VH-VL binders against Putative pre-16S rRNA nuclease. Designs and how they scored, part 8

Target 1, 151 residues: Putative pre-16S rRNA nuclease, of Pelagibacter ubique (q4flq5)
Amino acid sequence: MITIEDFKIKHTNKVRFIGLDLGSKRIGVSICDERQSIATPFKTINKTNTNELIDELKIIIKDNNIGGIIVGNPVNMDGSLGRSAQSVNDVASNISKSIDLPVILWDERLSTVGAFNLSSLLDVNVSKRVKTIDQNAAAFILQGAIDFLNN

## First folded at step 20 (VH-VL)

Design t77 (from t70 with heavy chain S112G)
Fold by ESMFold2, fold request of step 21:
Structure t77 (fold): chain C 151 residues (1-151), chain A 128 residues (1-128), chain B 111 residues (1-111)
Amino acid sequence: as target 1 above (151 residues)
Amino acid sequence: EVQLVESGGGLVQPGGSLRLSCAASGFTFSSYFMNWVRQAPGKGLEWVGEIRNKALSYTTHYAESVKGRFTISRDDSKNSLYLQMNSLKTEDTAVYYCARGPEYILGSGWYGDYFDPWGQGTTVTVSS
Amino acid sequence: DIVMTQTPLSLSVTPGQPASISCKSSQSLLDSDGKTYLNWVLQKPGQSPQRLIYEVSKRFSGVPDRFSGSGSGTDFTLKISRVEAEDVGVYYCMQSIQHPTFGQGTKLEIK
């Protein structure tokens, strides 16, 4: 894995990224355009272990020309590393070892979740809203990271 | 009855190697993080390392004092935890305990806490 | 690593009298889930360690009411209201917010 600051210096803007939300009960996936300007919800993954998650990510990467993976880092608001941040680091490290793409932890405190509400724009029922909430959280993570990269 | 039983301790020379085993029974072994904790003669407890469960791809973590020399592994089909100790030093002399940590479920988080149960320990002596 | 510091390191108590052990951590043990991951572990003579207190103040199953834990942030205390002969052993505080680390231990003896 590399820092987002290092990635900002050397990344290319002609590939898409995916964003991952690993801190909820379901794994949310988001994707951005090739200009890395807009993140949108993509899908929810129902896998029970990291190796199965990696297998599904490989399919998504191939099918969508993905050049980088942004993983939400759920650090505590005071900056300390709790249990969730530790397990996310384990998953991200294993993704990085298995997939030859940049894998970047994005500090979720840096995302402006309150200024953006993708769930209100989708007009979906309660069951779909639960599924969409996972994807929306992943979109918030990815949007924060690509805003940083494009600034 | 939930039980952990260590074995494989003994006398070894500095620079030598030794492999410890821990047999688990009475619980779903594959669901839990598993740990080694040691206690040098007349001293306190020191965490040695942990191996995660399958959900975290069996990722291992080590205390700095043993990193690069010790390797933790597990075999969920045999309900067994292992500690391979290489390049042993006299300061590695201790009773080594197997200890059960929390559970983890991908996307849901951590359940439980450290440590219950503990094994009865196995003694490693590193001496010329 | 989170450093755990216990005082005193040795304690000699007359049966029936109270005992108190202090533990300080080098950083906050409060996690985003609202839990504080401070534990107390007892090792009786000739035995392996066993759980005593978790989440600062919660007694593990079978632990008598005379044991109580308190504290917050980085400062914690274990109290035994009336020490009994069976309470002899070494008491360790332990944090479990990260990979576990232990205090030096406090040896409790009966006078």
Scores: ipSAE 0.619, ipTM 0.815, lowest interface PAE 1.4, mean pLDDT 88
Fold by OpenDDE, fold request of step 21:
Structure t77 (fold): chain C 151 residues (1-151), chain A 128 residues (1-128), chain B 111 residues (1-111)
Amino acid sequence: as target 1 above (151 residues)
Amino acid sequence: EVQLVESGGGLVQPGGSLRLSCAASGFTFSSYFMNWVRQAPGKGLEWVGEIRNKALSYTTHYAESVKGRFTISRDDSKNSLYLQMNSLKTEDTAVYYCARGPEYILGSGWYGDYFDPWGQGTTVTVSS
Amino acid sequence: DIVMTQTPLSLSVTPGQPASISCKSSQSLLDSDGKTYLNWVLQKPGQSPQRLIYEVSKRFSGVPDRFSGSGSGTDFTLKISRVEAEDVGVYYCMQSIQHPTFGQGTKLEIK
């Protein structure tokens, strides 16, 4: 696993990323365009263990020419790392060890702006934005990260 | 009845190696994180390390004091937890307890807490 | 690591009298799930540690109601309303929001 700064350095050329939301019963996968402009929901993975998840990710990565993996990090609002953050870190670490791509943890607290931007792009009204955020967590995670990387 | 039974303790010289085992029964062993906790003579409790379950690819975590020297592993088919101790030091002298941690389901999160139950412990003495 | 600090380190109590042990954590033990991961563990003489309290105030099965836990954030207390001879041992507070760490322990003795 690398820092977002190192991640940026490694990607001089724009490549497609996937985003992972590990915070729900269903693992959400998002994907961005080659220009890293917009993240969209891609797939929901129902696996029981990290190895199965990794196998599925390998397929997705190969089929879509993915160059990096963004994993949502559920940091507590006070900045502390709770149990969810620990398990996410474990999963991300295992992914990083098994897949030869840069993997970063993205602080989910930072995805709010990205989420709103994405909702705007999707022409979602204000009342539906919150619901959309919940339904598209992986996409918002990735959108936040790519927005950060592009600025 | 939920039980943990440690074994493998003994006397070993500094620099030596020892392997502890913990046999679990009475619960779905494979679902739980498993831990080792030790207690030096007349001292308090110290977390040694944890091995998480298959959902997290058996990821291990160690206290800094044992990192690089100790290795935790498990065999779910045998309901067994292990602690391989290498390069033992005198300060590693302690009663070593096996203790059950929480459950974890990928995506669903954590269930339960540390530590329930505890084993009876096995004594490791590192002395020249 | 989260540092757990107990006070006092030793306590001598007359049977039937109350006892109180304080535990402070170096950071908040409240997690995003709304749970505070503070535990109390008792180790009686010559025995393995045993569960006593979890999530600050919840008693494990079989734990007498004379034991009570309270607190929030970083400050916690274990109280024994009426100490009995069987309560002799070392009490540890333990956090489990991260990798578990223990307080120094409080040795409770009977006068």
Scores: ipSAE 0.870, ipTM 0.950, lowest interface PAE 0.5, mean pLDDT 93
Fold by ESMFold2, last read:
Structure t77 (fold): chain C 151 residues (1-151), chain A 128 residues (1-128), chain B 111 residues (1-111)
Amino acid sequence: as target 1 above (151 residues)
Amino acid sequence: EVQLVESGGGLVQPGGSLRLSCAASGFTFSSYFMNWVRQAPGKGLEWVGEIRNKALSYTTHYAESVKGRFTISRDDSKNSLYLQMNSLKTEDTAVYYCARGPEYILGSGWYGDYFDPWGQGTTVTVSS
Amino acid sequence: DIVMTQTPLSLSVTPGQPASISCKSSQSLLDSDGKTYLNWVLQKPGQSPQRLIYEVSKRFSGVPDRFSGSGSGTDFTLKISRVEAEDVGVYYCMQSIQHPTFGQGTKLEIK
């Protein structure tokens, strides 16, 4: 695993990233453009263990020429690691061991004006949110990370 | 009946090694995180470490006091939990309990809490 | 590690009288899921530990209603409304928001 700050310093080429939301009921996946400007919802993965998730990620990586993986880190607002953050860290660590690409934890508390504005703009009624929350959450995560990397 | 039974305790010299086993029955062993907790004579309870389930690729976590010396493993086909203890110190003298933690399902999260059940314990004595 | 501090460390109680044990944590035990991961564990003489209370105030199956838990954040209390002879043992508070850590224990005896 590499921190986003270290990756920003060492990053020298533009590649497409995927974002993962492991904190929702289903695993949400997002993808960004080759210029790392805009993150969009991509798909939902319905797997029950980390190794099956990794197998599906390998297919996505090959089919879309992915050069990095951003995983949302659902730390508590006081910075402590609750249960969700602990299991997410376990999954991310195992992805990093199995996939030869940068795997970066994005602290979901880290805010930019863009990240907060996207959350506000996408704060729609509950019925529509439950149908797409996994993919939309993954897009919020990836957008926050690529905004940080480009500033 | 949900049950955990430890074995493998005994007397060992400082610097020695010992392997503890915990046999599980009456529940779906592979679904649960499994733990070792110890209690030195006349003292309180101390968490030793945990091994996650298959959903989290059997990732292990350890108390700092044992990190690098103890290794937790499991064999889901045998419903068994293990603790390999190396470079033993007199401070490792304790009753060692295996204890069942929560379940985890990828995409759904954590279920249950620590600890139920506990085993009966097995005694490890590290003495010159 | 989250430090759990119990008071008192020892209690001697006349049968039928109440008992109260305090537990303080070095940080909040409230997780983002809205749950507070504070547990009480009893170890009776010569026995393995057993669950009493989870999520601050929820009794584990088979635990008599004379046991009650309360508190929030970092401050918690276990109360026994009427102590009985079978209640003797050592009571531990334990946090489970992270890898579990225990209080020092409170030994309850009958006088």
Scores: ipSAE 0.657, ipTM 0.833, lowest interface PAE 1.2, mean pLDDT 88
Fold by OpenDDE, last read:
Structure t77 (fold): chain C 151 residues (1-151), chain A 128 residues (1-128), chain B 111 residues (1-111)
Amino acid sequence: as target 1 above (151 residues)
Amino acid sequence: EVQLVESGGGLVQPGGSLRLSCAASGFTFSSYFMNWVRQAPGKGLEWVGEIRNKALSYTTHYAESVKGRFTISRDDSKNSLYLQMNSLKTEDTAVYYCARGPEYILGSGWYGDYFDPWGQGTTVTVSS
Amino acid sequence: DIVMTQTPLSLSVTPGQPASISCKSSQSLLDSDGKTYLNWVLQKPGQSPQRLIYEVSKRFSGVPDRFSGSGSGTDFTLKISRVEAEDVGVYYCMQSIQHPTFGQGTKLEIK
């Protein structure tokens, strides 16, 4: 695994990323364009273990010419790492060991704020905003990461 | 009903190896994280390591004091937990307990907490 | 690692009197799920450790109501009302928001 900061420094060529949200019963998957401009929802995965997830990711990666993996990291607001962050780290670590691509943990605190702001601009109430964020969490995660890389 | 039973403890020389086993019964073993905790003579409790369940590809975590020397594994078909101890040191002398951790479901998260139940413990003595 | 600090390390109590043990963590044990992962474990003489309290104040099944846990964030307390002879042993606080770490233990004896 590599930090997004280190990735930004070491990798100058743009690649297509896949984004993962591991925080829902169904794993959210997003993909961005080769220019790393827009992240869009791709699919949801309903697997029971990390190995099955990895097998499916390998297919998606190959079919879509993916060059990197962004994983949402649910860091607590105070910066601490709770149980969810630990399990995400385990999954990301296993992905990194099995798939020969850079795997980056993205701090979700950064993209969550952006998502709420966007929802506010769309004049969506709080309840709907939360639901929208949940449904598009993988895309928001990936969008946050690629925005960071482009700035 | 729900129980853990350790075995395999004994006397070993420094630099030697020993393998501990833990037999689980009374619950769905495969669903839980499993842990080893040890207690040196007259001392407190120390977490040794954890092996998580199939959902997390049996990922293992170790205390810094045993990292690189100890290996935790499990056989869900046998409801068994193992601790392979290599390069043993005198400070590894302790009663070793297996203990059940929480459940985990991929995407759904964590359920329950540490530790329930505890085994009876097995004694490991490292001495020349 | 999260460091757990207990006080006192030993306690001698007259039967029927109350006891109190303090536990402090080096960082907050409150997780994003709203739960605080602080546990109390008792090890009676010659026995394996046994569960007492989880999530600060919740008693495990079979634990007498004489035992109560309280606290928040980084400061926690275990209280025993009307200490009995069967309460003799070493009490440990344990955090489980990360890989578990234990306090030093508090040895409770009867006067």
Scores: ipSAE 0.876, ipTM 0.951, lowest interface PAE 0.5, mean pLDDT 94

Design t79 (from t70 with heavy chain S31D P117Y)
Fold by OpenDDE, fold request of step 21:
Structure t79 (fold): chain C 151 residues (1-151), chain A 128 residues (1-128), chain B 111 residues (1-111)
Amino acid sequence: as target 1 above (151 residues)
Amino acid sequence: EVQLVESGGGLVQPGGSLRLSCAASGFTFSDYFMNWVRQAPGKGLEWVGEIRNKALSYTTHYAESVKGRFTISRDDSKNSLYLQMNSLKTEDTAVYYCARGPEYILGSGWYSDYFDYWGQGTTVTVSS
Amino acid sequence: DIVMTQTPLSLSVTPGQPASISCKSSQSLLDSDGKTYLNWVLQKPGQSPQRLIYEVSKRFSGVPDRFSGSGSGTDFTLKISRVEAEDVGVYYCMQSIQHPTFGQGTKLEIK
């Protein structure tokens, strides 16, 4: 695994990313364009264990020429790592060990601006934005990360 | 009734190895994280390590004091938890308890808290 | 690691009198799910540890209502309203928001 900051320093060529939201019963997968401009919802994965998830991700990665994986990290507001962050870290670590791509944990506290930008791109009103956050969590995660990389 | 039964304790020389086992019954073993906790003579409780369930690919975590020397594993088909202890030190002398950790489901999260059930413990003595 | 600090380390109580044990954590035990992961564990003489309280104030099955837990953030308290002979043992506070860590333990004895 690599931090988003280190990745930004080491990688100058743009790659296509997928984003993962592991915080729901259904695992959300998002994908961005080759320009790393817009993240969009891609797929929902219903798996019971990390190995099955990894198998599914391998297919997605191959089919879409993915060059990196962004994983949402649910860091607590005070900066502490709670239970959810720990389990996410375990999943991300296992993904990194099995898939030879950069795996980046994205601090979800930083996604507020990204979420706003994505919602604006989706042309949704403020009242609908809250609902779209739940439905498009993986996309918000990825959008935050690529916005960071581009700025 | 939930039961945890440790075995494998004994006397070993410094630098030696020992393998502990914990037999679980009365619950769906495969759904839970499992832990080892130890207690040196006359001392308090110390978390040793954890093995998480299949949902997290049996990921393990260890206390710094045992990292690189101890290995936790499990066999869900046998409802068994193991602790392989290598390069043992005198300070590893303790009663070792297996304790049930949280129930966890991928995506759904954590459903319970740590150490609602404990075994009777098995004694490990490291001495020259 | 989160450091748990208990006070006092020993307590001698007359039967029927109340007891109070304090526990402080080096950081907040409140998680994003709204739960505070503070536990109390009792180890009676010659026995294995057993759960008393979880999530600050919830009594585990079979635990008498004489036991109560309270607190928030980093400061917690276990209270026994009327200490009985069967309450003798060592009490540990334990955090479980991260990998579990225990307080030093408080030895409760009867006068």
Scores: ipSAE 0.876, ipTM 0.951, lowest interface PAE 0.5, mean pLDDT 94
Fold by ESMFold2, fold request of step 21:
Structure t79 (fold): chain C 151 residues (1-151), chain A 128 residues (1-128), chain B 111 residues (1-111)
Amino acid sequence: as target 1 above (151 residues)
Amino acid sequence: EVQLVESGGGLVQPGGSLRLSCAASGFTFSDYFMNWVRQAPGKGLEWVGEIRNKALSYTTHYAESVKGRFTISRDDSKNSLYLQMNSLKTEDTAVYYCARGPEYILGSGWYSDYFDYWGQGTTVTVSS
Amino acid sequence: DIVMTQTPLSLSVTPGQPASISCKSSQSLLDSDGKTYLNWVLQKPGQSPQRLIYEVSKRFSGVPDRFSGSGSGTDFTLKISRVEAEDVGVYYCMQSIQHPTFGQGTKLEIK
């Protein structure tokens, strides 16, 4: 896996990214455009183990020309790592071993500032954007990360 | 009734190897994280390591004192947990317990807590 | 690793009298799910460890109500309102928010 800071230096703006939310009832997947400006909900994965998740991700990556994977990191508000963050790290590590793409853990606490800045810069409908972010955590995660990468 | 039964303990010389087994029954073994915990003579409890369930690809985690020397594995078809101990040191002398950890479901999280069931233990003595 | 520190390490109690054991953790055991992952374990003489208290204050099934747990954050207490002969053994606090770590143990004896 690569830190978000290292990825900011190395990443290519001509590829799409996907975002993963492992903390929802079902695994949420989001995708961004090739300009890496807007994250949108993409699909839900209903798999019971990490190996099956990885198999589905490989299909998504091939079909959509994906160049990076952003995984939400559910750290506690005080910055400590609880059970959810530990299991997410296990999943992300196994993805990184099996898929030859950058895998980045994104601190979910950071998305609020990034989402606000991106909404302001793109002149998007604020009420639509709030509803999209509120309804799909995977899109919220990916949007925060691409906002950070574009700063 | 949940049962955990360890075996494979014995006397071994420093630098030697030993393989412990834990036979599980009375529950769906494949759903649970499984752990080894040890207790040196006259000392307290020390977590040795854990193997996750299938949902987390059987990922293993180890105490620093045993990393690189011990390997935890499991065979869900045989309801069995294993501990391969290599390069044994005298400080590895302990009673080794098999202990049941939580359940994890991908996308849903952790269920139950450490450690609701313990085995009777098997004694490892590293001496020469 | 999260360090768990117990006091006292040994406790000698007359039957019928209360006992109290303190446990401190090196960091907060409160997780984002609102639960605090502090457990108490009892090891009776010659036996395997057995679970006593989970989530700070919740008794495992079959544990007498004379056992109570309290605390938050990093500071926790196990109390026995009236010690009985069957309560002898070593009491460990442990955290389960991360890979488990145990306190040093408190040996409870009857005078």
Scores: ipSAE 0.513, ipTM 0.782, lowest interface PAE 2.0, mean pLDDT 87
Fold by OpenDDE, fold request of step 21:
Structure t79 (fold): chain C 151 residues (1-151), chain A 128 residues (1-128), chain B 111 residues (1-111)
Amino acid sequence: as target 1 above (151 residues)
Amino acid sequence: EVQLVESGGGLVQPGGSLRLSCAASGFTFSDYFMNWVRQAPGKGLEWVGEIRNKALSYTTHYAESVKGRFTISRDDSKNSLYLQMNSLKTEDTAVYYCARGPEYILGSGWYSDYFDYWGQGTTVTVSS
Amino acid sequence: DIVMTQTPLSLSVTPGQPASISCKSSQSLLDSDGKTYLNWVLQKPGQSPQRLIYEVSKRFSGVPDRFSGSGSGTDFTLKISRVEAEDVGVYYCMQSIQHPTFGQGTKLEIK
């Protein structure tokens, strides 16, 4: 795994990224466009172990010409790393070791505002917006990251 | 009944190697992280390392004091945990305990806490 | 690593009297799941460590109700309402929000 700064350096040319939400029972997958402008939900993966996840990711990466992997990092609001962050780190580390692409952990706290704003465009109901955020967590993770990279 | 039984302890010279084993029974071994904890004579408890389960690709974590020298592995088919100790030092002298870690499922998360069950320990003595 | 600090390191108690052990962590042990990962472990003389308390105040199976845990954030306490001879041993607080770390241990003896 590398820092987001190094990640940016490695991608001088615009490539598609894949976003992963490992915080749910079902793993959320998102993909962005080649312009790194918009992240969209792609798939939900139901796997029991990281190796199976990696195998499926390899297929997705190949089929969609992915050039980087962004994994949501569930950092606590106080900045501490709890158990979820630890397990996510393990998964991300294993992904990085098995797939020859840059992998970064994206602090999910940084996506909250962006995700909310984006969701407001999708639904006028606050409750529905929250639900939309939950359902599209992987996309919001990726969107946050690419927005950061584009600034 | 949950049982953890360590074996493999003994006397070894500095720089030597030793392999400890822990036989588990009474629970679904493959679902749990497994840990080694040691206790030097007359001292407190020290976490040595952990091997997580298949869900996390058997990822291992080690205390800084043993990193690069010790290797934890497991065989779920045998309900067995191992600790390979290389380049042993006198300060590695301790009783080594096998302890059950949290239950974990990918995506679902952590279901229990650390060290609800301990083995009886096996003694490792590193001396010239 | 999270540092766990116990006080006192030793105490001698008359049977039937209460005992109290304090444990402080260098950072909060409250996780995003709402659980606080503070444990108490007892090691009786010549025996393996055994769980007493988990998640600050939950007694493990078989642990007498004279044992109680309390606290929050970074400050925790183990109390024994009426110390018995069988309670002799070393008590450790342990955090498990990260890789487990133990306090120094508190040796409980009977007067």
Scores: ipSAE 0.872, ipTM 0.950, lowest interface PAE 0.5, mean pLDDT 93
Fold by OpenDDE, fold request of step 21:
Structure t79 (fold): chain C 151 residues (1-151), chain A 128 residues (1-128), chain B 111 residues (1-111)
Amino acid sequence: as target 1 above (151 residues)
Amino acid sequence: EVQLVESGGGLVQPGGSLRLSCAASGFTFSDYFMNWVRQAPGKGLEWVGEIRNKALSYTTHYAESVKGRFTISRDDSKNSLYLQMNSLKTEDTAVYYCARGPEYILGSGWYSDYFDYWGQGTTVTVSS
Amino acid sequence: DIVMTQTPLSLSVTPGQPASISCKSSQSLLDSDGKTYLNWVLQKPGQSPQRLIYEVSKRFSGVPDRFSGSGSGTDFTLKISRVEAEDVGVYYCMQSIQHPTFGQGTKLEIK
């Protein structure tokens, strides 16, 4: 695992990222373009354990030529790490151990409502708005991270 | 009825090894984090370590005092929790309790709190 | 690690009288889910520890209503309205927002 700050320093080549939202019953997955400009909802994963998740991620990573993994980190507003952050950390750690890509925890506090155009994501598939809520969250997470990397 | 039964305690020399077991019954063992807590003679309670469930790939966490020396594992098919203790020190002398941790579901989160049930404990004595 | 500090470390109480134990944490135990992860554990003489209170004020199954927990943030209190002989033992506060840590314990004795 690597911090986004360290990643920014050490990696000069742009890679395509996958974004993960582990905050709901369904795992939201997003992917960005090769230029790291736009994050787009990709799919929702319904898995019961981290190993199954990892297996599916491996497929997605291979099929989409992913070079990094962004995971939303639900840090409490006071900066403390609650139970959700701990479980996310465990998942991220296991992903990092199993997949040979940089894994970055993205502090969700750094994402502001103004930084994410929810309407743009919803417009992609109006007929599936309800099913894409978790995917949208993942895209929001990833967009925040890539915006940080681009600035 | 939830039941936790520890075994494997005994007398060992410093630098020795010992393996503790905890047999669980009366609940869906695989759904819960499991923990070891110890109590030195005449002292308070000290968390030793935790093994989380399959949802989190059996991730383990340890107290700094035992990190690198102790290993927690589990066999869900046998409803069993284990504590492998290596490089034992005199300060490891304690009653070791098996305690049930929270129930956890991936994505859904934590459903309960720690240590609603405890075993009777097994005694480990490290002495030269 | 979150440090838990109990006061007093020992308490002698006449049966029928109330008892109060204080517990302070080195940081807030309030999580983003709105729950405060403070527990009270009792270990009676010669027995295993047992849960009394969780989430500051919730009594575990079988725990008499004479036991009550209160507090918020970093300051917590366990109260026994009328102490009975069966209440003798060592009481521990425990935080579980992170990996569990215990207070030093408070030994309750009967006068």
Scores: ipSAE 0.881, ipTM 0.951, lowest interface PAE 0.5, mean pLDDT 94

